# Designs tried in a protein design chat: VH-VL binders against Ras guanine nucleotide exchange factor D (gefD). Part 19

Target 1, 231 residues: Ras guanine nucleotide exchange factor D (gefD), of Dictyostelium discoideum (Social amoeba) (q8is19r433to663)
Amino acid sequence: GSNIIAQQITIIDNEMLMAIPPSQFLHKSFSKESKSPQFHDMVSKFNEWARWTSSEILSKEKLVERVVTLSFFIDLAKSCVELGNYNAANAIVGGLNHSSISRLKLTWERLSTKVTQDYDRLLSLFDLSMNYKNYRDEIKSTKAKIIPYLGLFPKDLIAIEEGNDNFTNNNLINTEKFRLLYQTIKKIQSYQQPLFTFKTSEPIKQYLKNISNGLSEEKDFHSISHKLEPR

## First folded at step 20 (VH-VL; from i6 with heavy chain V55T)

Design j1
Fold by ESMFold2, fold request of step 21:
Structure j1 (fold): chain C 231 residues (1-231), chain A 118 residues (1-118), chain B 112 residues (1-112)
Amino acid sequence: as target 1 above (231 residues)
Amino acid sequence: QVQLVQSGAEVKKPGASVKVSCKASGYSFTRYGINWVRQAPGQGLEWMGWISTYTGRTFYAQKVQGRVTMTADTSTSTAYMDLRSLRSDDTAVYYCARDRWYEGMDVWGQGTTVTVSS
Amino acid sequence: DIVMTQTPLSLSVTPGQPASISCKSSQSLVYSDGNTYLYWYLQKPGQPPQLLIYKVSNRFSGVPDRFSGSGSGTDFTLKISRVEAEDVGIYYCMQQIELPYTFGQGTKVEIK
């Protein structure tokens, strides 16, 4: 079931999260892959989770199989949320929201009411309005171990760096800027904790680590989507 | 403090309509959907429908399908249930309840008594 | 529709003694995500229902640890290890695996 796959995804994402040294979040290092290789490994995997979602749905020529696959990925995103893996959940939601997927009206209308409700609940959680307010409120209210959405940290760090000078009007160090940066890094580090709750399934983990090797490229999604459900 | 505050009691004749309001406070209104549940005098709880406050999507119980419209106004953080063509067996206390996803209905309004009598 | 059946429908308990309420569903409440969508609510006199237990055995925030839920598949139990005066009311089980959501008939718990 989706809970078992979500556990393995969470192991993979947590390993990548734990591998990122704090220096890769400083001085906008995350903007250059050569200065932030572990950060970019995790970003790349986030994009793979999204592409995997879209590609698997589009690979199902039969409507019934496509509905089952769409349902599975909604359940998988939900299972990731339940485990506190908001990074993978958001990636999967991104894949579900790809224009080549969202247009598949025949497939979407065949979802059960439960899965349809769950999709709407995922959309509300990851709504980007008000600077991801719903998501930010969600992670503030939990004491449990989470894997946060990685993409939000560069956004926050850029805002701090661009909104604050290094020196005050008296040429003294602007300690408020560096306090804000430190608090953000401290928050990232608070999420960098080991997982002791899941057993690794090596066959599943290896499959998930290598999913990009068989996936359709995003440039092909539109044509495949129109073949499946012509508009 | 998370709260759902409902409109006041109503007395209606058969064939009339009622619109019950449910104002949310203390949380992001679009984060969680709203269920409507009613309770006839001396009876148990009966689910009437659900609305996503984010998408506006609704699902209704079959027994009220065609007679009910649930809406959400994000500008006022208020959900509404409009029940039409009232019958005497619609006499109940009507509750709104927050959809906390897999945790269930975690916050309930105080209830709105609707009495349908000749 | 999934029928939820509670037993007993009424229960008189001496203060400080345990109470146990059974709930049976007409269909399995186990979903393919590994969850079981069974919930317990308490409606105290003159109040709306309040959530006690979600997904069989998880206590909702602020619910005392004298409340515990258990069960599997179609058979579920709510236990109160030591009933207090504030526990008086009607207890409902509810399923959230499919629409329409359905409740048990309720179990009225009162003090002898």
Scores: ipSAE 0.878, ipTM 0.951, lowest interface PAE 0.5, mean pLDDT 92
Fold by ESMFold2, last read:
Structure j1 (fold): chain C 231 residues (1-231), chain A 118 residues (1-118), chain B 112 residues (1-112)
Amino acid sequence: as target 1 above (231 residues)
Amino acid sequence: QVQLVQSGAEVKKPGASVKVSCKASGYSFTRYGINWVRQAPGQGLEWMGWISTYTGRTFYAQKVQGRVTMTADTSTSTAYMDLRSLRSDDTAVYYCARDRWYEGMDVWGQGTTVTVSS
Amino acid sequence: DIVMTQTPLSLSVTPGQPASISCKSSQSLVYSDGNTYLYWYLQKPGQPPQLLIYKVSNRFSGVPDRFSGSGSGTDFTLKISRVEAEDVGIYYCMQQIELPYTFGQGTKVEIK
């Protein structure tokens, strides 16, 4: 079931989150992979979760199998949200929203009403309008361990760096700028906590770590999608 | 403070229509969908339909399919239920309720009494 | 449609005594994600329903510890360990596994 797979994804994502030293968020280091390799490993895996989602759906030539696969990934994103793994949930939603997937009208219309509702609920959670207001409200309201969507921290840190001078009018260090940076880094560190709840399934974890080995490349998605549902 | 505030009571004749409003406040309106639930006098609760306030997608109970339209106006944070071709068995209190996903319907409007009589 | 059957339909309780309400569904409420989509609501006199319990046993925010839910599959129970005056009203179970969402008939809880 999707809850078991979501648990293993969450173990993998948390290991990557725990591995990011705070220095990779300093001085816009996240803009260069050579200065932020662990941060970029997690970004790369995020993109891999998204590509995995799209590729698996597109790999199903039979409509019935494709509907089952689409349903599974919507359930998987929901299970990730329930576990507090917003990073993987957003990645999977990204894969579902890929133009090569969203165009599959025959597949989407065959979803159950429950799964269709859940998809709309996922879209609302990860809506980008108002600076991700829905997502930010969700994260603020929870006390439980979460894995946040990592991609928003560069945006926030850049806004602080670009919106504040390093020195005041009197040529003194602008301590308010560095207080804002510190608060953001402390927030990231507050999420870097171990998981003790889930048992690892080594076969499933190994499969998930190596999913890129069998995935179709994004350049091929359009062609595959049109062969499956010409229109 | 999260609230759903509904429009006032309505008295209608059979064959007429009614449009009940449900104004949300205290949260991001597009974050959560809206269910409509009714309760006939002395009776239990009956689900009528659901709308995604984000996508506008609707699902309706079969009993009212073809007679109901649910809409959401994001600019006013207001959901609407329009029930047409009213019958005496549509007499009920109509509630809007916030769809909190797997947590259920967590916030309810105060209810709108609709009376259908000759 | 999934039929939700509550027993008893009416319950008169001495203050401070326990109360127990049964809810049975016509089919399993267990979904393939591992969740069971069974909910409990209380409708106090003159008020809209309010959420008490979600997914069988989880108390909604602000719901007192004297309320507890249990059960599995098709058979569920809401317990109130010590009934208080503010607990008077009609209790409904509800399923959210598939549309249409359906409620039990309600159990009216009154104080003797």
Scores: ipSAE 0.876, ipTM 0.948, lowest interface PAE 0.5, mean pLDDT 92
Fold by ESMFold2 at other seeds, fold request of step 21:
Structure j1 (fold): chain C 231 residues (1-231), chain A 118 residues (1-118), chain B 112 residues (1-112)
Amino acid sequence: as target 1 above (231 residues)
Amino acid sequence: QVQLVQSGAEVKKPGASVKVSCKASGYSFTRYGINWVRQAPGQGLEWMGWISTYTGRTFYAQKVQGRVTMTADTSTSTAYMDLRSLRSDDTAVYYCARDRWYEGMDVWGQGTTVTVSS
Amino acid sequence: DIVMTQTPLSLSVTPGQPASISCKSSQSLVYSDGNTYLYWYLQKPGQPPQLLIYKVSNRFSGVPDRFSGSGSGTDFTLKISRVEAEDVGIYYCMQQIELPYTFGQGTKVEIK
């Protein structure tokens, strides 16, 4: 079931989160892979979760199988949210929202009402408007261990860097800028906590670590999608 | 503090329509959907429908299908339920309730009494 | 539609004594995500319903620990370990596994 897969995804994502030293967020180091390899490992896996979602749905030639697979990935994203893994949940939602997937009208119309509601609830959580307000409100109110959506930290750090000078008009150090940077780094570190609640399933974990090895390339998604549902 | 505040009591004749409002405060209105639940006098709870305040998608109970329209106005953080072609058995207290996803309906409005009589 | 059946429909309890309410669904409430979508609500006199228990056994925030839920599949129980005066009202079970969401008939709990 989706809860078991979500647990293993969360173990994998947390291992990567724990491995990122704070220096990879300093001096815009995240802009260069050579300066931030652990950060980029997690970004790469995020993109892999998204591509996995799209590719698996597109791999199902039969409509019934494709509906089951679409339903599973919506359930999987929900299970990730339930576990506090917002990073993987957002990645999976990104894969569901790929243009080659969203166009599959025959597939989407066959979803149950429950799964359709859950998809709308996922969309509302990860809504981009108002600087991810719904998502940011969600993680601020949470007391439990989470894995946050990693992609927002570079956005926040760049905004602090570009919205504040290093020196005031009087050539004094702008301490507010550095306070904001520090607060963001401390927030990231607060999420870097051990995960003690899930048992590892080594077969599932190995499958998930190696999912790129069987997936269609994104460049092929459009043509596959049109063969499945020509419109 | 999170709350849902509904419009006041209504008295209607059979065949008329009613529009009940549900104004949300204390949270991001588009984050959570809204359920509508009614309770006839001396009776239990009956689910009427659900709206995603984010997408506008609705699902309605079969009993009111074709007679109900649920909407959400994000600019005023207000959900609405329009019930048309009213019958005497539509007499009830109508509640809006916040859809907190897998946690259930966590916040309820105070209720709006709708009385359908000649 | 999933029919939710509660027993008893009315319950008079001596203060401080336990109370138990049963709820049976006409089909399984277990979903493939590993969750069971069974919920309990309390409607106190003159008030809207309030959430007590979600997903069988999870107490909602602020609900006293004297309330507990249990069960599996189609058979569920809400227990109040020591009934207090503020626990008076009508208790409803509800399923959220499929639309339409459906409630039990309610169990009225009174102090005797």
Scores: ipSAE 0.876, ipTM 0.951, lowest interface PAE 0.6, mean pLDDT 92
Fold by ESMFold2 at other seeds, last read:
Structure j1 (fold): chain C 231 residues (1-231), chain A 118 residues (1-118), chain B 112 residues (1-112)
Amino acid sequence: as target 1 above (231 residues)
Amino acid sequence: QVQLVQSGAEVKKPGASVKVSCKASGYSFTRYGINWVRQAPGQGLEWMGWISTYTGRTFYAQKVQGRVTMTADTSTSTAYMDLRSLRSDDTAVYYCARDRWYEGMDVWGQGTTVTVSS
Amino acid sequence: DIVMTQTPLSLSVTPGQPASISCKSSQSLVYSDGNTYLYWYLQKPGQPPQLLIYKVSNRFSGVPDRFSGSGSGTDFTLKISRVEAEDVGIYYCMQQIELPYTFGQGTKVEIK
């Protein structure tokens, strides 16, 4: 079921998270792939989770199969949230919200009420308003191991770098700026913890690591979507 | 901190309508949906419906389908249940309860007594 | 609709003694995500319901560890290892696997 797949996704995402050295968050290194390869590996996988979601739904020519697949990905995003993998959950939600998917009215209207409710609950969690307030409130309140949405850290670090001078008016080192950077890096490191509870399924893990093979490209999604549901 | 505060008791005649309010405080109102649950005197709990405070989507119990409208006003953090064409068997305490997703209904309002009699 | 059946409907317990409440569903509450959507609520006299247990066995925040839930499929049990005076009220099981959500009839727990 979706919980087994979510566990393997979480193993993969956590391995990537743990591989990111703190230097890749310093001096805006994350802005250049050559200076932040592990960070960009995880960003690339985030985008791959999203594209996988959209591509799998669009690959189902039969309405019944497409409904089952849409339902599975909503369940999968929920299972990721339950495991504390907000990174993959947000990626999957992004794939569900792609315009080529959201327009599939025949598919969406056949979802069960439970799955429809779960989709609305996912939307509220990852609502962008107020700087991801709902998401930030959720991760702030938990003491459990999570995998955070990676894309927010560059935004936070850029705000600190550009909102603070390196030197004070007295031409001394601005220690408050470096304290803020340190606190943010410490927060990232607090999430870099091993997983203790999930058994790896090597066949499933390898499938998920190689998922981009055979996926439709995003540029093709529009035409595929209109062939499936022309109106 | 987290509270759901409901409007006061109502006495109605058959055929009238009632609108119960449920004001949320202490959390982001659009983060969690709202369930409505009623309890007739001396009876158990009966689910009435659900609203997503984020999308506005609703699902209603079949028994009240066509007679109920649930709404959410995000500007006042208030959910409403409007029950029309009241019958004597609609006499109950009506609760709003926060939808905490897979954790269930974690916060409940104090209840609103609606009495339908002629 | 899924029918939830509680046994017993009433329980009178000496303080400090255990209590056990059974809940049976007319259909499996196991969903394909690996969860079982069975919940327990307590309604103390004159109060709204309060959540005790979610997804069979998970104790909600602030619920004492003398409360435990167990079961699978269609058969579920709530246990109170040592009943206290504050545990008096009506206990409801509920399913959240499909709409409409449905509750058991309730089990009234009293102290002798």
Scores: ipSAE 0.873, ipTM 0.947, lowest interface PAE 0.6, mean pLDDT 92

